VH-VL binders against q58428r495to569. Designs and how they scored, part 23

Target 1, 75 residues: q58428r495to569
Amino acid sequence: SGGKDINYIEVNYEIKKGSLFPPGFVDCNENISYNDEVVLIKDDTFLGIGRALMSGFEMKKAKHGALVNIRNVKS
Key: E = the ipSAE of ESMFold2; O = the ipSAE of OpenDDE; V2 = 0.75 times the mean of E and O plus 0.25 times the DockQ between their complexes.

## First folded at step 12 (VH-VL; framework fv_regdanvimab)

Design v2 (at its last look DockQ between E and O 0.77; V2 from the best seeds 0.79)
Fold by ESMFold2, look of step 12:
Structure v2 (fold): chain C 75 residues (1-75), chain A 124 residues (1-124), chain B 110 residues (1-110)
Amino acid sequence: as target 1 above (75 residues)
Amino acid sequence: QITLKESGPTLVKPTQTLTLTCSFSGFSLTTSGMGVGWIRQPPGKALEWLALIDWDDDKYHTTSLKTRLTISKDTSKNQVVLTMTNMDPVDTATYYCAREYYDFYSGSDAFDIWGQGTTVTVSS
Amino acid sequence: ELVLTQPPSVSAAPGQKVTISCSGSSSNIENNWVSWYQQLPGTAPKLLIYDNNKRPSGIPDRFSGSKSGTSATLGITGLQTGDEADYYCGTWDSYKRAYVFGGGTELTVL
């Protein structure tokens, strides 16, 4: 399968290194596992790389705490 | 002024169920970002977070005690209730309720106002 | 290690300074906001620092907080005998979906 097999996380803003919190989250691959490497995207555009702080299933429901440790941002 | 106060029995026997009530004033659990948590402290030991209920009725429990804990709220009475089943002497502690202030947009999270605590002894 | 680690005790004379460390992980200290709580003998905890380094109204500026990586630090300058207390760090843990406290640090002045 295509793009749906990638550990993607959609965001609604231009990211920087740090933490992704729920208000900036749009959607993700629910099969992401804790500590997986993830790809941050906005409007189908690659923004950077992060590490998951919870499962993708939990990210879709979370209201508390950081979802992703954003490690690299495309410059 | 924001205040919280714990109430309930001070002595329970092993295997009994403990029910504690947090009565608060000066804020509402209908306000986004508001929550009430329970924290305990055995004599001479560290704080241990137990559970939290928020404005959307989402509930969180410490993993080790999840099967023993129930948390609920009555927004009209400004009360939060903690129930802990199958009490054991190791559960002897001072139990605090505290307001959690959570800023959804920044992720800021703190217990900014605490009750005085109530000491619960579990005897044989 | 699933809990925040603090030294069990620290001590210093009045007027001196101390720091108290709090060691955690990426799911808590690194990516979530750190708070510090003061518990004077026989009393409930009180919020001392929030958002890593901010002071609530009424907390003097000789109390400060900082964070680097997975570690946070509480600084106290101009120590007073009234600062004798237990100090706890706390933060949300995203993986556990729970709030966590450090083990506490007993500060002795003198």
Scores: ipSAE 0.720, ipTM 0.920, lowest interface PAE 0.9, mean pLDDT 92
Fold by OpenDDE, look of step 12:
Structure v2 (fold): chain C 75 residues (1-75), chain A 124 residues (1-124), chain B 110 residues (1-110)
Amino acid sequence: as target 1 above (75 residues)
Amino acid sequence: QITLKESGPTLVKPTQTLTLTCSFSGFSLTTSGMGVGWIRQPPGKALEWLALIDWDDDKYHTTSLKTRLTISKDTSKNQVVLTMTNMDPVDTATYYCAREYYDFYSGSDAFDIWGQGTTVTVSS
Amino acid sequence: ELVLTQPPSVSAAPGQKVTISCSGSSSNIENNWVSWYQQLPGTAPKLLIYDNNKRPSGIPDRFSGSKSGTSATLGITGLQTGDEADYYCGTWDSYKRAYVFGGGTELTVL
């Protein structure tokens, strides 16, 4: 989808404000950098906005620690 | 019953390499979610996390000592080995190994079971 | 230089309540699960609190944990002489990709 061409993070759950951890992580743009604003999506649906706590490359292999601070959730 | 026990030399000379072994029972590093970490504590000082190895053989090291630290596991022996090169008197500490449990639902973890620790003195 | 900051010492009389703070940042405490460890004199650390506010089996409900923003707090009610120990907070740091401990707090029971 078009959204996946930006700083996207695909998740497997209905997000809420707080932290995204690896269990809820599916995929992301590897070009994401630390502190980047990111778009959270599930099944091509926009869910919210967060701030990256590491690069997209690191997110794909991370098992420990939060990946994103979820700042805004679509109501 | 889960137990961990540290073993290795208690006296090391400066510039030498320290090799510590963590022998554990009651769990396996072949089980998803299991990890073993090393933490040290200089006399009268705070805990300092050093390294972690998990069931997937992923390794984490404290940045300040990354070039000096190597962590590995032998799942068949239920052992984790930590090596630390170029030891210095400042590295004198009690070294602990501890189990880390990773929660696949919440992504949380903690060091829930600790060894008794082994005291390592670096002195010429 | 410490990533997590704790008061070096706290004290109170038996039966009283004490709190121990742990201050961090967005890369650690704010976004990651916080644990607390108790270290009795001459012993190895023991997990006291995990996932911000959960108690392992065997830990009395006199011990509690909480987290808000970039800070975590350990609470101890009904203080007992046996609670005299060092207490450490710990959590993952997503930026460092490392576990980090606080500097520790020495609790003295008066």
Scores: ipSAE 0.870, ipTM 0.953, lowest interface PAE 0.4, mean pLDDT 95
ESMFold2 (binder alone), look of step 12: mean pLDDT 92; pTM 0.949

Design v3 (at its last look DockQ between E and O 0.76; V2 from the best seeds 0.60)
Fold by OpenDDE, look of step 12:
Structure v3 (fold): chain C 75 residues (1-75), chain A 124 residues (1-124), chain B 110 residues (1-110)
Amino acid sequence: as target 1 above (75 residues)
Amino acid sequence: QITLKESGPTLVKPTQTLTLTCSFSGFSLTTSGMGVGWIRQPPGKALEWLALIDWDDDKYHTTSLKTRLTISKDTSKNQVVLTMTNMDPVDTATYYCAREYYDFWSGSDAFDIWGQGTTVTVSS
Amino acid sequence: ELVLTQPPSVSAAPGQKVTISCSGSSYNIENNYVSWYQQLPGTAPKLLIYDNNKRPSGIPDRFSGSKSGTSATLGITGLQTGDEADYYCGTWDSYKRAYVFGGGTELTVL
């Protein structure tokens, strides 16, 4: 979407601690940088926080490896 | 039955370019989740991943050799080619190609089928 | 410098259990699925464990894998002479954008 100023990552599943992989990735802010703290959301709902393992631009192209280290999941 | 087989010269002179071909059967690089990687192993040494090419023609290379490596695929021939420039005796190794299976749902991958390997000696 | 660290060698008597460790970082083992490969003398590597703890068909349940944090472990129970081989851990490294192998572990059956 690119309309948000925060480091958001949109996902298509209910996350858990661990890693976000490409199949669960929907969209993100391309301004995300490596090691940035990111907010994971689904359907505009906050799900948790993680750390980016690559830039947002790279996430949109990635097919191998984890995109985000998910550190905190909303309970 | 899935098979991979490496082919190319077994002897290369220093500074020359090595070209290896991986011919495979039993799967296609037009299928999502399929990839072919190259791994080498110097005599008595550990496995070293070199490069990977997947169904979408995305290419990955080990950083230390990135400027020397080129990987490409010909899906119609079920072949993947690896070129390595400026060969040196230190590049003497057994070179393997292997299928990488990428799980579309989980994001997991592994090299599940390997070729028998081809030994390449770099010597003047 | 190796990204994944393994002990260079392990040994045990037949019938015993051995474990082989693989140490990495948050950018590889912790975040990505770990595979293990067996390489018998003079042969090509064979996939032994994938997705941290799954066995391909044909691999006996004597072989097991686990992962915790930045480390993975291969377990072999009921050790047999035929298990003598080199074992490598491998995984994707999200920082390097590369697959990485450990340095390998030589297993000797006493």
Scores: ipSAE 0.473, ipTM 0.893, lowest interface PAE 1.1, mean pLDDT 94
Fold by ESMFold2, look of step 12:
Structure v3 (fold): chain C 75 residues (1-75), chain A 124 residues (1-124), chain B 110 residues (1-110)
Amino acid sequence: as target 1 above (75 residues)
Amino acid sequence: QITLKESGPTLVKPTQTLTLTCSFSGFSLTTSGMGVGWIRQPPGKALEWLALIDWDDDKYHTTSLKTRLTISKDTSKNQVVLTMTNMDPVDTATYYCAREYYDFWSGSDAFDIWGQGTTVTVSS
Amino acid sequence: ELVLTQPPSVSAAPGQKVTISCSGSSYNIENNYVSWYQQLPGTAPKLLIYDNNKRPSGIPDRFSGSKSGTSATLGITGLQTGDEADYYCGTWDSYKRAYVFGGGTELTVL
């Protein structure tokens, strides 16, 4: 994505409601704060909405625990 | 079989530093998904998770005690060491080490094998 | 105080059923796997339930686990006097980047 100031999270798979764990994570806006609303994308396509469970900086390094509570999945 | 055993002093004075060693067998901290954590339990009180070190040498500490705790491992000796500074009588507890089994792909996470514990008394 | 809240005690007669609740948040119970630990009097804790609802080898099926939203539940049926113990829920907390236990529940079999 080109939206640097947007709370985006890039994933590598088709999401469902639930939890995003580290293996599905690709990249994100590092400035996301915990509890922020985030948009989940794949290949520049909007997939859904979630809530951050940690900061974007921590997501990029995390190996343990869920990163995002996925609340809404498009279509 | 998998075993863990805690060792260290059973009596310390206030302000002293406690060093506990977890010696384990039947698994290796070089194996992906393996970790060793420390949990304490004051007499008659609840379990309190303290710290964890995993196979990748990542370390985690309970936030309330983070400045007092250090955790390290020696994988060649199958040992994990916990150091806790500035001991106080309130830190009197049974200290357990336990194996953490973590599956990176699923996020599965549990302490599946526990040591028998060692009781540490902090008294003047 | 505690991140995970459990009732401090429960009791029931032999043969009855009991449930023990564990309340948390989206940072822990909702989005991470929940485990339950049994601590018999004078002993170390042992794993009773993992992955929300799975039993390790040797744990009888009268012990069960479930979760819904930010709450998890341990169920015990066919109570026996040997089930008298403290029971703890536990899970990873993504915000704290730490494992957390509940305050424990003392089960008395009358």
Scores: ipSAE 0.616, ipTM 0.900, lowest interface PAE 1.2, mean pLDDT 92
ESMFold2 (binder alone), look of step 12: mean pLDDT 92; pTM 0.943

Design v4 (at its last look DockQ between E and O 0.78; V2 from the best seeds 0.79)
Fold by OpenDDE, look of step 12:
Structure v4 (fold): chain C 75 residues (1-75), chain A 124 residues (1-124), chain B 110 residues (1-110)
Amino acid sequence: as target 1 above (75 residues)
Amino acid sequence: QITLKESGPTLVKPTQTLTLTCSFSGFSLTTSGMGVGWIRQPPGKALEWLALIDWDDDKYHTTSLKTRLTISKDTSKNQVVLTMTNMDPVDTATYYCAREYYDFYSGSDAFDIWGQGTTVTVSS
Amino acid sequence: ELVLTQPPSVSAAPGQKVTISCSGSSSNIENNYVSWYQQLPGTAPKLLIYDNNKRPSGIPDRFSGSKSGTSATLGITGLQTGDEADYYCGTWDSYRRAYVFGGGTELTVL
């Protein structure tokens, strides 16, 4: 989808404000950089916006630590 | 009962390599969520995290010592080995190994079980 | 260089309450779970609090943890002489991709 072309992070749960950890992470754009604004999606549905705490490349292999600070959740 | 125990030389000369072994029981590094970390503490100083190795053989090192540190595991022996090259008197400390438990639901982790520590003195 | 900042020392009389602060940043405390460790004199550290506010088995409810923003706090009520120890906060740092400890706080029971 078009949304997956723009700093997207795919998650496997209904997000809330706070932190995204590896267990909730599915996939992302590897071009994401530290501090980038990212779009959280699940099943091609927009869920919210966050700030990347590391690169997309690092997120894909991370098992420790938060990946994204989730700042806004779609109501 | 979960236990960890550090072993290795207690005296090292400057520029030499320190090799420490963490022998553990009561858990396995083949089990998802398990990790073993090394933490040191100079006399009268704060705890300093050094390195971590987990069940998936992922390795993490403190940046300041990354070039000097190597961490590895032998799951069949329930051992984790830490090597530190080019030792200096400033590296004199008590070295601890500890189990890190990773929660697959929350993504949280902590060092929940510690070894008793082994004191390493670097001196000529 | 310390990534997490703690007061070097705190003190109180038996029965009183003390708090120990731990100050970090967005890359660690704000987004990651905080743990607290107790180190009695001459012993190895012991996990006291994990996941910001949870107690391992055997830890009395006199000990509590909380987190807000980039700071965490350890609370100890009903202070006992046996609580005299060093206390360290710790958490994962997502930017450094490392675990980090605070500088430690020496608790003296007067």
Scores: ipSAE 0.877, ipTM 0.955, lowest interface PAE 0.4, mean pLDDT 95
Fold by ESMFold2, look of step 12:
Structure v4 (fold): chain C 75 residues (1-75), chain A 124 residues (1-124), chain B 110 residues (1-110)
Amino acid sequence: as target 1 above (75 residues)
Amino acid sequence: QITLKESGPTLVKPTQTLTLTCSFSGFSLTTSGMGVGWIRQPPGKALEWLALIDWDDDKYHTTSLKTRLTISKDTSKNQVVLTMTNMDPVDTATYYCAREYYDFYSGSDAFDIWGQGTTVTVSS
Amino acid sequence: ELVLTQPPSVSAAPGQKVTISCSGSSSNIENNYVSWYQQLPGTAPKLLIYDNNKRPSGIPDRFSGSKSGTSATLGITGLQTGDEADYYCGTWDSYRRAYVFGGGTELTVL
């Protein structure tokens, strides 16, 4: 899921505005940079938009702290 | 009752390596969510977080001091050790160890129990 | 550098209310949980508030916390002489992958 150049983040739950923490994280484009706009998806379904609080590389190994500031959720 | 106590030298010369031990009781670093961190406070100044080691042996260090800091644990002895190399007079401070309680699922995070601190002076 | 900004001092009379602010960013206060610590003169810090607004057992409800955007606030009502202390906010910073403390606020009860 997600294309090569898309700043995607895969999650395992229905999101709401606020913060994405590690238990909800599945995978992402590791080339995401801090403060990038990201798209949040579940099973290839668009869920919303957020801003990265760390690089995608760090997201894949983080166990501590919020990963994404979720700003817009599909209604 | 949960307790933590810092031990180590109170006087260190410039360039020497400081080794501080945090001895704790009433909890174990084998328990999920438990960690021990080190915080220092120079005289009359603010708290400065230095490093943290958790139950999973993950380690975190303040970026500015990362090359000088080593943190490790001995779970069987209920001890955490901080080593800081190349001490300088600016490193004179009270050093605290504290328990970090972190809930992976909620993201809850706090230093809920602190040691009394040990004052380390760096001088010739 | 200090990541979280607090006023250096605040004062009020016994029985009055005081608030202490803590200003940060999206990588810390906005998206992570904020704690407050009380440090009485000559002693180690003590956890006063966690999870933005929750009190540990034994902390009276005249201590309260709140958060809005990138700012957090500690409120203290019914001020007592025993509340004279330094107060620190603290939180995880996701970008720095480190815990951060504010610069501290000295409370004087006059």
Scores: ipSAE 0.719, ipTM 0.917, lowest interface PAE 0.9, mean pLDDT 93
ESMFold2 (binder alone), look of step 12: mean pLDDT 92; pTM 0.948

Design v5 (at its last look DockQ between E and O 0.60; V2 from the best seeds 0.00; counts 0 for: pae E 4.3 > 2)
Fold by OpenDDE, look of step 12:
Structure v5 (fold): chain C 75 residues (1-75), chain A 124 residues (1-124), chain B 110 residues (1-110)
Amino acid sequence: as target 1 above (75 residues)
Amino acid sequence: QITLKESGPTLVKPTQTLTLTCSFSGFSLTTSGMGVGWIRQPPGKALEWLALIDWDDDKYHTTSLKTRLTISKDTSKNQVVLTMTNMDPVDTATYYCAREYYDFWEGSDAFDIWGQGTTVTVSS
Amino acid sequence: ELVLTQPPSVSAAPGQKVTISCSGSSSNIENNYVSWYQQLPGTAPKLLIYDNNKRPSGIPDRFSGSKSGTSATLGITGLQTGDEADYYCGTWDSYKRAYVFGGGTELTVL
């Protein structure tokens, strides 16, 4: 999907400001680091920007707690 | 009716390993969203989260004690076991097990049902 | 160091309102749901508030929770003698991938 060359996070829902939790998480770039700015995408469509609350590697394993602080949502 | 009960030795010598068992009823660790955590409380001190195991056998530990803690489950017996190595008098506390309910969709966590706790004293 | 900071103690007379603060950070309180626990003397903790502001069955509406930014607040109105207890906030920390409790607040009913 698009955006894989950047700090992307693929989600499975229409995001809103707040937190991304594991159920809405699909995939991400494992190179994402804590506090990195990330791009949220769904079906190759840009949805918004957030801040990573853990590494991309950890996100893929996480089942508890928020993964990303969603700061801006595309209108 | 959901219940949890801690069992194990109440007296441990320094450097020995503590093994505590949490026996529960009224729910199953095969059910999505269910977890069991261990929390301890030294006399007159604050609650301290130690570890958590969930329905998918994922395990979480407090960083400061990670090398000393092991958590496991036996779903067929409705039991969760916590082991803590190299016990020290500073580890003297009441140890609680509690059900952690995880809202799969909302991602919320809370310990909604607690055992009565078991007091463990570490002394020579 | 404690991840969540609470005042060590609060006090008020019966019938009054008290608030207990819980201060954290972006990796825990700001982005995760906060729970509150009541621990009566000599007893195990009891869940008082979950998901920032929800009450489990059996918890009276005198107890309320709120969250703003990196801080959460427990409110108790119509204070009763039976409310004398220790209160703890707790939440998940996404960075540490761990649950964390506050240091606890001792509530005294004058």
Scores: ipSAE 0.500, ipTM 0.895, lowest interface PAE 1.1, mean pLDDT 93
Fold by ESMFold2, look of step 12:
Structure v5 (fold): chain C 75 residues (1-75), chain A 124 residues (1-124), chain B 110 residues (1-110)
Amino acid sequence: as target 1 above (75 residues)
Amino acid sequence: QITLKESGPTLVKPTQTLTLTCSFSGFSLTTSGMGVGWIRQPPGKALEWLALIDWDDDKYHTTSLKTRLTISKDTSKNQVVLTMTNMDPVDTATYYCAREYYDFWEGSDAFDIWGQGTTVTVSS
Amino acid sequence: ELVLTQPPSVSAAPGQKVTISCSGSSSNIENNYVSWYQQLPGTAPKLLIYDNNKRPSGIPDRFSGSKSGTSATLGITGLQTGDEADYYCGTWDSYKRAYVFGGGTELTVL
């Protein structure tokens, strides 16, 4: 038994449709897999939905390349 | 004005180690988002990206040459050094260093300023 | 083994439009920003287009870039004999964790 991990990605800015790059990234669930649907948050506030372009483990180390394709923005 | 210049031997024997220095001015490799990369071009052939070093000392190498390449920097001298071991005649090329433009907010990658290149011949 | 595929050569008459394609994959062209470089005979490459469709200062607007899916395109209108050069696409490849160039396209103005 255990809790279900949410595929969250924490960002430091108000997102818009497009790509999330490393400077906007704060943290994420490291268990995210390539192509997973992800939830983008800032200060515990839901911002939108995206598709992971690498694993969560890789996102935490990345300096180059898009991390997420942001598909929907709720605000 | 931003400039980069390659220096090092122009003639190298097979199996020797090549050491190239990129000396640059007009920017600092301590600035977030800055990088310096090395690209080579054999005579009449396409560009081949070799390696990159970022402002925070992260390093990247083309997969095919990863075991032969070492890249390092000396930010106090505004220099980046590329070392390539076990040189072979197929490594004859013009070697360029170039500044990697990495827009901090957008994550853009581009080589916006290039050196004039240095031609290295590997002979017997 | 090229990651990005370009036609080896293209040609057109002065004043015409030419396009140069660059085909890749999701780990490079689709998900990352594409740049284009011009290499005039006997010179170092020069950045021509960045961020898919942006021009550095001093690049005239007859040079344009676009991207759709895993393919990018460089367009040159009002072709001049001074445009004879090799053209390369380039982008970051997130799977390889490396920058990649296309094989290059030789533009001939007839």
Scores: ipSAE 0.217, ipTM 0.810, lowest interface PAE 4.3, mean pLDDT 89
ESMFold2 (binder alone), look of step 12: mean pLDDT 92; pTM 0.945

Design v6 (at its last look DockQ between E and O 0.83; V2 from the best seeds 0.81)
Fold by ESMFold2, look of step 12:
Structure v6 (fold): chain C 75 residues (1-75), chain A 124 residues (1-124), chain B 110 residues (1-110)
Amino acid sequence: as target 1 above (75 residues)
Amino acid sequence: QITLKESGPTLVKPTQTLTLTCSFSGFSLTTSGMGVGWIRQPPGKALEWLALIDWDDDEYHTTSLKTRLTISKDTSKNQVVLTMTNMDPVDTATYYCAREYYDFWSGSDAFDIWGQGTTVTVSS
Amino acid sequence: ELVLTQPPSVSAAPGQKVTISCSGSSSNIENNYVSWYQQLPGTAPKLLIYDNNKRPSGIPDRFSGSKSGTSATLGITGLQTGDEADYYCGTWDSYKRAYVFGGGTELTVL
């Protein structure tokens, strides 16, 4: 299906270009692969685009290090 | 004052298991953000990070050696123990323990205080 | 192969300035904080710079750090003979889930 097949990452704050670290992470598509393009979302609202620094499976359990390289943020 | 000190054998034969203890004071591994890592340096060569254990019981190991390394902590004794199996002459190095300070919110990460190191020679 | 690349050596006269580079990737230098460590001859490493550009207490302001993209730089001004040491960059690598050091740079003050 369409929704769950999107490389989404849910966050809990208004992002800036840079790095997403674990405290800002809420949930993601576990099927994301390292270096995939991802869309960052908060409350179903598109926030920006990034690149995954690990798999979605690893993001869900990571406590150390950046998860995503945030490349673009919607104004 | 914060200090760390490595202890263990200085001479090990090939195939033996090395056990090193990091004894520290002035901080606790029950404190959020605290960790202890092990770094080695062969004579005349670069630093090589080996393993880390943190306040939240997470353990990390360098990929090339992870089947040979075990790291554990005893927070009541302020000790961290590194075990390395199947020692070989190429493992001859000075072994350091160091405190890692990690800020969960920001991702800030550094080894801010180091032990003096202990030199381990692997020879028959 | 080293994950973080540094020049093997640099040199300059007392009072001069040097920079030491550290080249990495998106999973380490670009997206994680970089630290620099000084190792004086016969001693353990000491933290010089953390969070890319911050100095711990007791480190003089002639030591500085910066980061751009996948590269980090340590700057040292007003060189003194006591600065002769090996210098290492270090950072977390998110993909490897491990800390990584550069290969080290030997600074000679001549």
Scores: ipSAE 0.745, ipTM 0.920, lowest interface PAE 0.7, mean pLDDT 93
Fold by OpenDDE, look of step 12:
Structure v6 (fold): chain C 75 residues (1-75), chain A 124 residues (1-124), chain B 110 residues (1-110)
Amino acid sequence: as target 1 above (75 residues)
Amino acid sequence: QITLKESGPTLVKPTQTLTLTCSFSGFSLTTSGMGVGWIRQPPGKALEWLALIDWDDDEYHTTSLKTRLTISKDTSKNQVVLTMTNMDPVDTATYYCAREYYDFWSGSDAFDIWGQGTTVTVSS
Amino acid sequence: ELVLTQPPSVSAAPGQKVTISCSGSSSNIENNYVSWYQQLPGTAPKLLIYDNNKRPSGIPDRFSGSKSGTSATLGITGLQTGDEADYYCGTWDSYKRAYVFGGGTELTVL
């Protein structure tokens, strides 16, 4: 989808404000950089926006630590 | 009963390599969520995290010492080994190994069980 | 340079309450779970608080943890002489991809 071309992070749960940790992470754009604004999606549905705490490349490898600060959740 | 114990030389000369072994029991590094980290503490100073290795073979190192540190595990022996090259008197400290429990559901972690520590003095 | 900042020392009389602060940043405390460690004189550190506010088995409810924004706080009520120790906060830093400790706080029971 078009949303997956723009700093997307795919998650496997219904997000809330706070932190995204590896268990909730599915996939992302590797071009994401630290501090980038990111779009959270699940099953091609927009869920919210956040700020990347590391690069997309690192997110795919990360087992420890939060990946994204989730700042805004779609109501 | 979960235990960890550090072993290795207590005296190292400058420029030499320090090799410390953490022997543990009561858990396995083949179990998801298990990790072993190394933390040191110079005399009268704060705790300093050095490195971590977990069940998924992920390794982490403190940036300031990354080029000097190597961490490895032998799951069959329940051992984790830390090597630190080019030792300097400033590296004199008590070195601890500790179990990191990682909650793979929440993403939380903590060092919940510690060894007693081994004092390493770097001196000519 | 320390990533997490703690007051170097705090003191209070037995029976009183003390708080120890731990200040960090977005990459660590704000987004990651905070732990607290107690180190009695001449001993190895002991996990005191984990997941911001949870107590391991054997830790009395006199000890509490909280987190708000980029700061965490350890609370100790009913202070006892046996509480005299160094206390360290710790958490994962997502940017550094490392665990980080505070500088430690020396608690003196007057």
Scores: ipSAE 0.865, ipTM 0.952, lowest interface PAE 0.4, mean pLDDT 95
ESMFold2 (binder alone), look of step 12: mean pLDDT 91; pTM 0.944

